# Designs tried in a protein design chat: VH-VL binders against Uncharacterized protein C28H8.2. Part 11

Target 1, 141 residues: Uncharacterized protein C28H8.2, of Caenorhabditis elegans (q09243)
Amino acid sequence: ANFISDPRSMFPKMVRTKNAFHFLQYFMGTFRRMFRNKTEMIEHFNYYDDQVKGTDCHIQEELDFARFKSYFDRYTRTHYNPEIRIIFAIMTKDSSHMTVEFHVTSQSWFGFEDHFHMIIRAVNDENVGWGVRYLSMAFNC

## First folded at step 4 (VH-VL)

Design g27 (from c5 with heavy chain P99D, light chain K35E; framework fv_bepranemab)
Fold by ESMFold2-Fast, scan of step 4:
Structure g27 (fold): chain C 141 residues (1-141), chain A 119 residues (1-119), chain B 112 residues (1-112)
Amino acid sequence: as target 1 above (141 residues)
Amino acid sequence: EVQLQESGPGLVKPSETLSLTCTVSGGSFSGYYIAWIRQPPGKGLEWMGTISYSGSTNYNTAVQSRVTISVDTSKNQFSLKLSSVTAADTAVYYCARSDYYDILTFDYWGQGTMVTVSS
Amino acid sequence: DIVMTQTPLSLSVTPGQPASISCRSSQSLEHSDGETYLEWYLQKPGQSPQLLIYEVSKRFSGVPDRFSGSGSGTDFTLKISRVEAEDVGVYYCMQGIYLPLTFGQGTKLEIK
C-alpha cells in the first residue's frame, strides 16, 4: 500500500483553526465533551502535535503523545462532571505562540473531587493552524 | 515496579486510635490512588477508603466518622487512622494501589499487617 | 450499598477439571462510558489478594489464559478451564462503580 498515489490520503484527517479564540473554544469544548463522547476525544487530540511533549510534576520522565492519550482515556472513563477554565492566556505579538494555564476540576467515580492545573504551549502552524506542542500537569506540586 | 508495605502496632487497646502506614517504593506515587482494605479473621474483604495523590479522599460510610487517610508525598507514605477501636476492628489491614493513568483497579497489594484489638 | 453475592461458597475440584464461580450484583454495574466495572481477585492461603480479571473479562498481566471472565449487567462468571494446585484459595468478585466499593463474600476453591 502507497498513500502518495491516492489524493485523499494527502489531506489532513481534521483541519485545525488559525484563529486563537476559536482554538481555545474548540480545545475546551472538546475537553468537556470527551468525558462522555469518544468521538470528541478523538477531535480533542487532533489539536495536539503528534510530537507533543510534557510533564507531570511527580513523574521524572518526559511524557509523549501516547502517554497523554492513555492518561486521558482512563481519566475520562473514571471521572465525571469536568470543568475547565482559563487562569491566564498569553500570546506572542505575532500570533505564532500561545501559553495557557487551565484549572481543571472533576469528580472521580470513587466519589472524591480531583483538581489540577494544566499548562499548554501551542504553536500556530502555517499549514494546519494551532496545535499543542507542550502539555504539563500539576497535581499538588 | 511498585511495591507496597504496611506497618502497624500489632496490638491496640479498645477505645484507642489505630495508626497504620503504607510505604510505596519502586516508583512515584503521583500516578496512582491508594486504598485501605481490611479482612477480619475468617471473613471477607472490606474497603475502608481511597486517597488520590492530590490528597482527595473517599471513605466507606460504615467507618467514615472514625477513619482518616492522609498522604505524605515527601516520604511516599500513606497513613490510616481509625479512632475509638473495638474488637470488631481486629483484622489484617492492606493497602492497595489503583493506577491513575492506565488502569483503575487494585493491581498491587501490600503484604498486610495484622491488628488485634484487645486489652 | 451494592450487594455482591457469590455462589457456591465452597467448591472442591479434582486437578485438571474445570471450575466455575458465579457473582451476582444487586444493581447493574454498567457505567455510562459503556464499561462494566466488575473485578475478580484471588487470595491464596497466607497471601495478599491478587487481581485476576478486570472490566469483566480482561486478564491482568501475568494471569494464565485458563482464567476467563464473562457476564453483563448483574450476572458474572469466573471460569478456570483446568484447575491446578496453585489455584487453591478464596476468590472474590468486586464492583468498582458504586460507593462504597463492595466485595462478594468469597468462594473457597479446594483440591480433592
Scores: ipSAE 0.019, ipTM 0.645, lowest interface PAE 8.3, mean pLDDT 83

Design g28 (framework fv_bepranemab)
Fold by ESMFold2-Fast, scan of step 4:
Structure g28 (fold): chain C 141 residues (1-141), chain A 120 residues (1-120), chain B 112 residues (1-112)
Amino acid sequence: as target 1 above (141 residues)
Amino acid sequence: EVQLQESGPGLVKPSETLSLTCTVSGGSFSGYYIAWIRQPPGKGLEWMGTISYSGSTNYNTAVQSRVTISVDTSKNQFSLKLSSVTAADTAVYYCARSPYYYDILTFDYWGQGTMVTVSS
Amino acid sequence: DIVMTQTPLSLSVTPGQPASISCRSSQSLEHSDGKTYLEWYLQKPGQSPQLLIYEVSKRFSGVPDRFSGSGSGTDFTLKISRVEAEDVGVYYCMQGIYLPLTFGQGTKLEIK
């Protein structure tokens, strides 16, 4: 009667890193590797807060974690050769908050070269470390 | 709410170039693949080509030498040009979108269609 | 080109009765990722096509539970459990895996 559809809901929340540079290395590294490795995808999703919210500039409603997981699951199945790079990153002096803009490029199996920007706002929780609280997807908005 | 709307000349003479425009309203198509699909009178659907927001295109080989699809992101528009038209190009022309959220090219929203007749 | 063949080409059904439409592809539509990229579209009289089902069996937003899709490999079926007047139109299957994208020839559903 209680259907579990989210793979992460079956696992305990793992401790993240409290170091901002390690967080970005792990976040980007797992993003790159998750296109051919589902274990890396589970690891990448560990860096998002369960209550993460966000936007897609083409959709006039707030998106939740389930929507983003569905998006990335589909995207990684239809695209290859991912590149992710930092356009801009700023962290508060107390290392409590970080805003990062990424530029993502990849190739679709139909031969399209796709690109988009992602903006994340991450918070450094004292007990579990850095987690994404907000995600904005921007395809040349 | 996102809507797509086609516009075009309605009547085109044989040997001329057909030009159609699709305008997206209620949002942007920048996160989508965009396709042109046509339907000749009394026949089924024929995919003509698809473009990504970055401008990368794929065309049906049956029309590849005559068709060009382009995008103008600043106007929220994309266009189809089909050269050297004949009576066989008479059809209703649709534009349709496929968002990156789906597993494959899945046309979730279609324009109303615009009828193009090729006649002298 | 992948050839998509629909049967029957036309179907007349009494309201409330079930309907079934078959679609066969000339090659398997299963991708190496384990997914099968077969879709169903409905074109009501005087209207644009609309998405009913994607990835063989997943209903698109707003599509009634009366519609279901099934199949694997090269053999696919669209079922309507209880046909209603609003279901009249031409149904098309489409493969989304190989270029060029191809549609079946269409099945016209009419009410007796």
Scores: ipSAE 0.000, ipTM 0.568, lowest interface PAE 12.1, mean pLDDT 82

Design g29 (framework fv_bepranemab)
Fold by ESMFold2-Fast, scan of step 4:
Structure g29 (fold): chain C 141 residues (1-141), chain A 120 residues (1-120), chain B 112 residues (1-112)
Amino acid sequence: as target 1 above (141 residues)
Amino acid sequence: EVQLQESGPGLVKPSETLSLTCTVSGGSFSGYYWAWIRQPPGKGLEWMGTISYSGSTNYNTAVQSRVTISVDTSKNQFSLKLSSVTAADTAVYYCARSPGYYDILTFDYWGQGTMVTVSS
Amino acid sequence: DIVMTQTPLSLSVTPGQPASISCRSSQSLEHSDGKTYLEWYLQKPGQSPQLLIYEVSKRFSGVPDRFSGSGSGTDFTLKISRVEAEDVGVYYCMQGIYLPLTFGQGTKLEIK
């Protein structure tokens, strides 16, 4: 079963929102479609997991939007099942800038677990709303 | 159904290195954790270590300085090397599969076991 | 290391009677995800261990419903509602959450 049929449709919603909370909700909507248990996702989103602080991992690459989307599309469609667990998410924001950091585990179709984290920086253009300006993804954390 | 089969020498001399291989058939090697567990005659089970299909390892601290587990995904095999063996390493050695999750392991399928005797 | 302690170490049961095996961990096996990673394995004479129960109470595929697991925190129980001859062997509890992974000493179940 294809739990994400076209993730391209989700990015325009994120970049067009006028509210930081709605931007986060649109982004989280991507993961909702990948989760079998939405309650688990919501519970983890609200709590900091100190185990992530202890991990030694490196940001593999700072990505432009097209490369991030390419990695995300490959990641979601070719290897991993919908059991994605958000361990930790933080947001720092003001009226014009927002940074969101997600620490995530993903269980493959065969049960193997990968650790990764994503960093998204968005800027609020007063005329058009929130747009993504920075993306990064690191694997095997 | 996935099957695991251990192979290696039944007899190893003290101070030498024990080398065992587990061959996996009936399913993909990718996406799982693979473990070695041993059982001395008449005693309980002892976890030796686990390797992911990508090669990440965790070892029991009791044997950490002597044990190496490696994987060969092209052959659907993983192996255990245990150096400087003594009579205390005499045991049946099992390989096992785990679907794995956040280093949380459940051993859902096991090999038949191979008896290893350490003796001069 | 987490110490897993089983009681009793041996029991003899008449066929058709229930059996109960306890397992105690030296610290809580509850993960921050709200799940508890305690497993039960059975080793029949001359055979490899086989998974019976995972996550305290979930039966593995093909395991008869006469087997049930329960417990929380540090205290766990495996129950067999009606022991059959094929149930003889050594039962092991295991914690799957902390490294190194550790097993209990084993409980030998025999038929009277």
Scores: ipSAE 0.000, ipTM 0.502, lowest interface PAE 18.6, mean pLDDT 72

Design g3 (from c5 with heavy chain I34W A35S, light chain K35E; framework fv_bepranemab)
Fold by ESMFold2-Fast, scan of step 4:
Structure g3 (fold): chain C 141 residues (1-141), chain A 119 residues (1-119), chain B 112 residues (1-112)
Amino acid sequence: as target 1 above (141 residues)
Amino acid sequence: EVQLQESGPGLVKPSETLSLTCTVSGGSFSGYYWSWIRQPPGKGLEWMGTISYSGSTNYNTAVQSRVTISVDTSKNQFSLKLSSVTAADTAVYYCARSPYYDILTFDYWGQGTMVTVSS
Amino acid sequence: DIVMTQTPLSLSVTPGQPASISCRSSQSLEHSDGETYLEWYLQKPGQSPQLLIYEVSKRFSGVPDRFSGSGSGTDFTLKISRVEAEDVGVYYCMQGIYLPLTFGQGTKLEIK
């Protein structure tokens, strides 16, 4: 298991999509599949900007690309049956920026149900397409 | 810095219900799993049960019929109630945290509270 | 219930010498995800237990590198390369994969 290291060092960065609908389909699809297969996690992280930042309200430190990778490596190993759905989405008229709120549910190995809101801010880069620039996870804080 | 603090009576009579509370400070309560582990004098550790911040519980089958764990997220507290106590329930009771993405690991513990069951 | 058996139950070590503690589980602790969920805790006299090692070999934050964990399946070892006075206490292994969560009976480490 070499996937915990920087995924971009293992696989060339793929060109993303410039279509907002396709971006959301691919982002959510890879999110669900990465709980089944560690290889899918590499594919999911292709949709993140290298300079992505964010927070998890109960984790003290600011998260960057490497920290999100580590976070989800552990989360996907301890949780199953993920469900992700869009609660709210807005996009600028020029299709350059998008903010999306997701509701995520999963089950732990012991049968605990976990749920949280995940908010992303994504930017449509001229050369590579949509990428996540900011990700925040909110539980009850 | 995350701190956990147990509180409750030091002495409980046989057949009564033991009630303990763990107060969490210095960090967020949400997104974590919260456990009670006890240690009888001179003996080893026994996991009693775990509750998620959302209220889902799992209990050790050895105490399942007598134990209830509950959360009060507004106070950053979770509590243990153990009914029909006997001298065998005399122990130091610890509360402990598990990260939400790794519920198998007790990364921070309270200082423990001694509970003696005697008449 | 998974039974966790530690050996030895006690050991005395001269400062600076190595120490080794074994832990055996009644069945494999390897999860279908390929990871093994075996942890080591240290309880110093009069103190709460503290996490040393998780997932067999990963050190928790602040744990000195003289502590190392190894093993697979049902057989696990905690090693201290050079025992120091602050390492005195009772060491517990724990399996975190099956309910109920179970601890070994403990190994008491003392300085000669």
Scores: ipSAE 0.161, ipTM 0.693, lowest interface PAE 4.7, mean pLDDT 86

Design g30 (framework fv_bepranemab)
Fold by ESMFold2-Fast, scan of step 4:
Structure g30 (fold): chain C 141 residues (1-141), chain A 120 residues (1-120), chain B 112 residues (1-112)
Amino acid sequence: as target 1 above (141 residues)
Amino acid sequence: EVQLQESGPGLVKPSETLSLTCTVSGGSFSGYYIAWIRQPPGKGLEWMGTISYSGSTNYNTAVQSRVTISVDTSKNQFSLKLSSVTAADTAVYYCARSPYYDILTGFDYWGQGTMVTVSS
Amino acid sequence: DIVMTQTPLSLSVTPGQPASISCRSSQSLEHSDGETYLEWYLQKPGQSPQLLIYEVSKRFSGVPDRFSGSGSGTDFTLKISRVEAEDVGVYYCMQGIYLPLTFGQGTKLEIK
């Protein structure tokens, strides 16, 4: 109900996995499928079990699924050499909740480096596994 | 809802530097590029340059040597500085936003414009 | 620089009649992804420009369906099926693919 929903299954509603790292890999795979060129995407995973904190940003845009999809459909057509890195990942001790911040860097048609942070909050259901509950973007923290 | 508001001196002397500010309120420039576009009296629109939230800029080559656009994220403000002004720089100056991922989407919201006259 | 040429420079129409404005670019605005980055803006008297159409034919939010855009390559058209008093102003096309971004010289629409 609180999860991102899409008939085309762009984002997982409820990922059926008990492994938090596998959930992150699956989600990153979704980003790869959004890029419509032969540019290799470089991924850096720094998964941390409640120990690491990343950048805190005040300037954020909270996105509904339609707006997010519209932005990224356009982004993937006009940007090259995308690189995605997990800046911050923290999971509650009971493995019920996770917050992940992604840093995305790419080259725009204008030839300058473009980057943003995206924050995802996910919930682990006991029976079905992980699903995304909340998504927001923050710029240049 | 979302508003962009330009402010400036109104009158600038030849050879001086013009400084304009664009303030975003009722929403966010996060997720968007901001452009400066000017319009001389009775004439058409000229794109001056664009800045991303990260501070990356692109400038019109016609003014590239004189123009600087900057952002102050703590104040939700974008600034344009244009040096060595002449009468040809007399215009209404607008700030406008476009979606962050692609300035090529178009300018969806515009400020009301601020008139700048270059005169001795 | 890409030159954007609009025709006519001005037109007068009777309310309820159609209007058509052409825009020609000095080179193709089509990207290899199949999208064409051409926009139409309206500047009403004493007001800021407002976005009408983006990507040749897509209406911006709140824009009445009497406005339509079409075209490809270098030739583009904005049509108003039934002109209303609120449509008076100067219309500009813009190419958004090549730096510097460039506008047409504008077309003034007046009511007879």
Scores: ipSAE 0.005, ipTM 0.557, lowest interface PAE 12.9, mean pLDDT 75

Design g31 (framework fv_bepranemab)
Fold by ESMFold2-Fast, scan of step 4:
Structure g31 (fold): chain C 141 residues (1-141), chain A 121 residues (1-121), chain B 112 residues (1-112)
Amino acid sequence: as target 1 above (141 residues)
Amino acid sequence: EVQLQESGPGLVKPSETLSLTCTVSGGSFSGYYIAWIRQPPGKGLEWMGTISYSGSTNYNTAVQSRVTISVDTSKNQFSLKLSSVTAADTAVYYCARSPYYDILTGYFDYWGQGTMVTVSS
Amino acid sequence: DIVMTQTPLSLSVTPGQPASISCRSSQSLEHSDGKTYLEWYLQKPGQSPQLLIYEVSKRFSGVPDRFSGSGSGTDFTLKISRVEAEDVGVYYCMQGIYLPLTFGQGTKLEIK
């Protein structure tokens, strides 16, 4: 898929949530479903801050949102039957920040099971709710 | 108690667009999906598509080129439009609610009463 | 698409007797979270479908304990320990994990 423009700008902004449980539920749900439907991928992208930064062990450099879009686009085209599980989650007492580590598994179209760990750091914005400020992915690392 | 109510035209001519509305009352659907399921007379159930409160949709590939599902969160209303209808689209159309968990559907816990649509000239 | 096959297509039962309906899926419905997303619905004559069982064996709110579900992988069973007159209708199994979501063809339960 071609993401020349920010795909989130092509659609009405999805409403985020201020509830941490709902945020994780929706984040994981949209992650799973984006392998089947590009609209779900755009909804999943809504849970990321516009200035999100992160890393991937394969690249060994800091990535911006445009690079993560390319990764997700490629990954969802080459894999199916995704599953995402929380390994570790911690939230500040004031419900302003959280760090979550996920274990992600999926089946490759090339006949093998793939897995990786994903860490997010999310911030609860007073107006729009929870959004990911940092994303780290470790594909086969 | 959560209630879902479908409404539609009853009769639609071949080649026209069918428009149906589902109104949800008695509870919030913000944490739920709404699905459309149809049943031709004397036949089984066919899932048409599902929409979240945020507007994300999944459609059955058999109808995806003709189906559009939309939501108006201010009215708790969900709409299905099906274009280029034929006699094969004659069915009772249901809307049903599904929890918005890790899986798109999970299960359909509450169903509307259904609205009969006949495609005939 | 996942094909859901129900057997039998119809059965007639004397009130108070047990009934059993089978559902087979063309591939495993087990999710990596350890759950299996298989549901059973009952459609009484002239009514909307209603949820009986979800996640293979969990009864939905208000469903009598005479209904039970079991199975794993691709092979599932709905049992009614003592059929009552109000249990007549068409039973459908459904898989809720793969798109498109698919139902079995239905099993009609009648009273003798």
Scores: ipSAE 0.000, ipTM 0.499, lowest interface PAE 16.6, mean pLDDT 80

Design g32 (framework fv_bepranemab)
Fold by ESMFold2-Fast, scan of step 4:
Formats: C-alpha cells, sequence, structure tokens
Structure g32 (fold): chain C 141 residues (1-141), chain A 120 residues (1-120), chain B 112 residues (1-112)
C-alpha cells in the first residue's frame, strides 16, 4: 500500500448519542445494570473514548481505558446493589463539553458499604456523539 | 406537589416573536428537564425542544432555526421564544417535565397550556 | 425522524366494552440497554395530556389497572378492559428514545 490510513479511522467508533440528556441517562443506566449483566458492562464501556485517561487518588499512575475496564470488572465481581447519583453537571453553551461528578455507593460481598466519587469530562464528537475523555475516581480520599 | 404554569400573550402578529414563560414550583429541578410541546387546533402533539436546569438545550430540527429556550434559575422560570411567526404557529403551547437522571424518558407533569393565536 | 402510526384514528365504544389501540414505529424502539421507550398519553377534552403508560407496559402512578400496554420492537398496543365515560379523549403514543421526540397522530375514543 502506498499510503498509511489513520489507525483511528480503521476502527470506527460505535455510534453513541449526540443528546446530552440521553447520554447521562444511558451512562447511569448501564452503570447500574452492569453489576448483573456482562452485556450491560460492554455497552457501558461504549460511552468512553478509546483514548480516555484518568486518575485514582490512591494510584500514582495515569490510568488508561484498559486499566479502568479491569477495575470495573473486578469491582462488579465483589460488589452488588450499586447506586449512582449526580452531584453536579455542567455543559458548555455549544453542547461540546460537559463535566459531571457522581457519587457511587455499593455493597461489598464482605459486609462493607463502599462510597466513591467519580468525575467525568465528556466530549460530544460530531460524528459519534458523547464520550468520556477523562475519568477521576476517589475511593475514601 | 410539582406545578407547571404557562403564561404569555394570547395574540401575536405575523412576523413577530412569540414569547412564553413556564413557572415551575413545588419541587427540585436539578434532576429534570423542561420541554415545550405544542398542539395546533384539531391536530396532534409536536415536541419543540427541552432545557435542563443547568441551561442545556436540544431543539426539534423542524423549528431549530426560529426557537430559543432559556432558564432563569432565580425565578424557576423557563422561557420559549419563537421568531418570525406565521399562522402555522397558532397552537396551544404546553410545558412538561421529564426526569433525566432516570433510565426512562417520559413527561410526568404538564402545565395547563396557553393558547397562542397568530393573526393580525 | 421516527414516524409513529396509530390505528384506528377514531373508535366508538359502548360503556363497559373493551377498546384496543395500535401504535407502530418506523424502526425499533428497543435500546441496547434492553428497555423499550414507548409511552401512552391521554388527552381528555379541554385538558392537558396525562401519562398513562411508560416503558411499553408500566402504569404511571394513579392509573387504573383496566389500562394495559403491550408490544415489542415496532408494534405496540394499548388496551382498556372496560371503557368508562371518563376515558373519552384522544390517546397518543410517543417514542422517547430518538431525537426529535415524536408522537403518533392520535386516536379519538368516543362513547356510543
Amino acid sequence: as target 1 above (141 residues)
Amino acid sequence: EVQLQESGPGLVKPSETLSLTCTVSGGSFSGYYIAWIRQPPGKGLEWMGYISYSGSTNYNTAVQSRVTISVDTSKNQFSLKLSSVTAADTAVYYCARSPYYDILTYFDYWGQGTMVTVSS
Amino acid sequence: DIVMTQTPLSLSVTPGQPASISCRSSQSLEHSDGKTYLEWYLQKPGQSPQLLIYEVSKRFSGVPDRFSGSGSGTDFTLKISRVEAEDVGVYYCMQGIYLPLTFGQGTKLEIK
């Protein structure tokens, strides 16, 4: 081949929603249901950009999407009865960017109730719709 | 109990801008959006657009170029402006509430509606 | 835009008899989350629309159990087991999954 295609265009993103209301509704709904259904977990991951980056307050390392998937996979195996609620949500006038803080609670199989805060920064891509570009998680800190 | 009430002029002249206000009382609105839905005489329902308490909007493409929805959080008021009106904009205009932190999209509470006639 | 088509456009029912209204969408209303976002509203004469059924088959708070919804994919039905005088009005289906949100054209229910 005498040209090199952009790797991102070789693996097109799944179509998401361009509506901010529907994005938050689907993001939260799939989060709640993914603890009982692997198909919901796969769908929840669809709402993240492939290049998503973030932090955990106890980890001295920037996390990528693979690390977040691993965290959620382990977390859903050890917890049940999740609840997620919005603390604040703000969006730019042009509906291009939003920042949302969630408070998450769930029950551990070891008899503890866990609480954590999660902040997402999401971007509305003109072709595929809303996707999480940055994720910050704070467990007990 | 949550209450929604529309207000505005009952008569608007062709080419003018229609301005309506929805006043919301009796509950928290941080988890909700307010939609405007209209009904021309003898016809069905048409969704025009919505706004969240934070000011995020989406509009029906059919009216997108003429419609603006805004919120005044100090008064718990949501406003609809529709420019360049014609006789086709004659309708009863409703505001309605929908929860957006729920997995379900539905309109649980509606205002009483306000009749707008576009005529000279 | 999703097109919502109701049949019949009007029906007259003797009090106490059942009524059935159909709603068809131009594409599936099932989301990948496994939920189907189809609602039914009733507009009584001179009144605002009111929510009857959401998520195909769930009755909204205060709605009598003589109202039931069913269906999947693109084909949905609202049934009233025993029509009462207070049920007179126009019934609308609505899809809540795709923008713009769209309603059926309405079905007028009258008493004989």
Scores: ipSAE 0.000, ipTM 0.497, lowest interface PAE 17.2, mean pLDDT 81

Design g34 (from c5 with heavy chain F29I G31S I34W T50Y S52Y, light chain K35E; framework fv_bepranemab)
Fold by ESMFold2-Fast, scan of step 4:
Structure g34 (fold): chain C 141 residues (1-141), chain A 119 residues (1-119), chain B 112 residues (1-112)
Amino acid sequence: as target 1 above (141 residues)
Amino acid sequence: EVQLQESGPGLVKPSETLSLTCTVSGGSISSYYWAWIRQPPGKGLEWMGYIYYSGSTNYNTAVQSRVTISVDTSKNQFSLKLSSVTAADTAVYYCARSPYYDILTFDYWGQGTMVTVSS
Amino acid sequence: DIVMTQTPLSLSVTPGQPASISCRSSQSLEHSDGETYLEWYLQKPGQSPQLLIYEVSKRFSGVPDRFSGSGSGTDFTLKISRVEAEDVGVYYCMQGIYLPLTFGQGTKLEIK
C-alpha cells in the first residue's frame, strides 16, 4: 500500500536508515515539523502497508486513513510547540522489528495543553532500512 | 454514534432566566468544543457561545452580558443560562459539537428545543 | 463581525438539474496556516442543521458526491450537480475562524 494521497504529488519522504536510533530521531523530527510550516505531512512517513489505525475514543470508532489524515492535519494546524517523548521501546535482537510508544504534548492555539499517545511498529527492510509498518493514534480520549 | 439531546422549559416568562441542558450520549464530552446555536421562528442561525470540556468559554458579544455556558463532565452534560429574557429570545435552541481538531466546525447537532418567551 | 452574504435567497430547481449557491464574506477567511475555514450546512424542513462541507471543499462523512464546494478568499460556491427531492431545505454558509461565528442568511432550495 502507498499512502501518497495525490499520485501527481512527489512528496519528500522521511530519510531511511538501517540504524534504529537514527530512524527514531528522523521519525520524531518529521513528526515535530508537521506542526510548523506544513513542510512535512503524514504521507512523508515510509509505510510498508496500509495499516494505519486511528481511533476516535469519543465515538468509539476506528478511522480509515482518509479520516485519520483529516483529523491529524487539523490537529497540527491548531497546535504548536509539540514535544514527543519515547515512553516505551522494544526491538527484536536481530534489529528487524521495533515497537515504540510515544507521548506527545502540545499547546493548543486556544491556550491549553493537549496530549496523546501514539504507537508505531517498524520493520527494518534489508535494502532500504526502517519504515513504519503500523501507526496507531487515539483521538478524543 | 454520538447523539445530543436538549432539554428545558418550553415556556419562559419575560425577565426570567432560561435554562437549557444538553446531554451527550454515545461518547465522552472530553476533548470537544460544545456550542449553543439558536434560530428564531422563520429566521436564520445565531451562534450563542461555546465551552471547551475543561470549562473555557467564549460568547457572542450580542448576548455576552446575559449568557453563561457550563459543563458537567461527570453527567456528560453542558448547559446554557440566558438571563433577562424577552420575546426576542423566542427561538429553537440547538446544542452542537465542534471537534477540537476542527476550528469550530459543527459536525453533530441536537434535535433542537423550542423556547417561547411569553407571559 | 464578519458578514456572510448568500445569493440567491431562494432557488427553485427541477429534479435532476444542477443548483448553485454563492456565499461572500466581508473579510478573507484564509488562515495563516493556508486553510480557509468556510462551511456549508443544510437544514431540511423540521430538522436540525447538518454539516455538508467544511474547509471550503471537503465533504463531511456520508455526504453524497453530487455536493461540491469551491472558492477562495471571500467568494465561495456550493454546487449540487443533480438536485434530488431530499435536497430541499435551507442552506447556510458559516465562517468558523473569527469570533463571533457568523452564518449567512440562508438560501431556500425548492423543487419545481
Scores: ipSAE 0.000, ipTM 0.525, lowest interface PAE 14.3, mean pLDDT 80

Design g35 (from c5 with heavy chain S52H, light chain K35E; framework fv_bepranemab)
Fold by ESMFold2-Fast, scan of step 4:
Structure g35 (fold): chain C 141 residues (1-141), chain A 119 residues (1-119), chain B 112 residues (1-112)
Amino acid sequence: as target 1 above (141 residues)
Amino acid sequence: EVQLQESGPGLVKPSETLSLTCTVSGGSFSGYYIAWIRQPPGKGLEWMGTIHYSGSTNYNTAVQSRVTISVDTSKNQFSLKLSSVTAADTAVYYCARSPYYDILTFDYWGQGTMVTVSS
Amino acid sequence: DIVMTQTPLSLSVTPGQPASISCRSSQSLEHSDGETYLEWYLQKPGQSPQLLIYEVSKRFSGVPDRFSGSGSGTDFTLKISRVEAEDVGVYYCMQGIYLPLTFGQGTKLEIK
């Protein structure tokens, strides 16, 4: 129930989209807002598949859902003022699959500026009737 | 698989400059912040400073006038220089890393190198 | 500078029994974002320190579930539900919210 906006719902929050622009709006919006507080971070994770997988090539670690939550909990704790920009985004003609690369810049409490890249794979989940789910993320590859 | 290894002189004379090196292996150092933390014999831990892979530093004010931390990206090495040493600087010196996603968490430490300031 | 004070300074425990270590900070470690930046490290004899717990209560990867952290504001506790021989060493709390980063003086855990 931590990642469900409606506590009576048995499904994660659903977002209906028609094109890559709408997917990008939802991802970028919730990503930026998760730096504000824990409630917004939980909102961002509503779109993650529970079997989501990731890789961070700088530190050579594999990530599952719990590790993603830990990762961003720690990152948002020590960094602020995120700037996120699209490097590229592609979507299949039927709007079933999307791949997007982002570049993120943020400032740490120590006054350091950090940069990282993300490549995200997402799908429209037919089983949830046009639900958006993030399936994988690769960092700094 | 990520490893940090400190190296440097075991013995330094009072008033000299202590120079230590930390070598990072097993991963990209650009994903890490490196801190230097020391421990005098039988005492607790003291943070000395942290460096970002870009070369930016932040130092403990207690040692700020004497300490310099630097990075050599071609060698995957971070260095600590501490000038005008005294017996109070006798300690085991550790380098420790923080991943880029959490600068405040020292998730891996080197084995430490003992430095004695004497004679 | 933030002063971190640990009690007790030493503790002897029979294997299988619980242990509790306290840490008090000279001012609140709660950030305006609601997070509290307190960590626990263990230094086993002859070894470098290792991270046990971050953000008061979150276990680092590979840390057994018999270790737990709790607390808020200025008062924090590390608990070991069932002490094992491998838990011998010096435990340090650390605050990560203010520069300079500061550690407690350490608590030595010994087996009877």
Scores: ipSAE 0.308, ipTM 0.691, lowest interface PAE 3.7, mean pLDDT 82

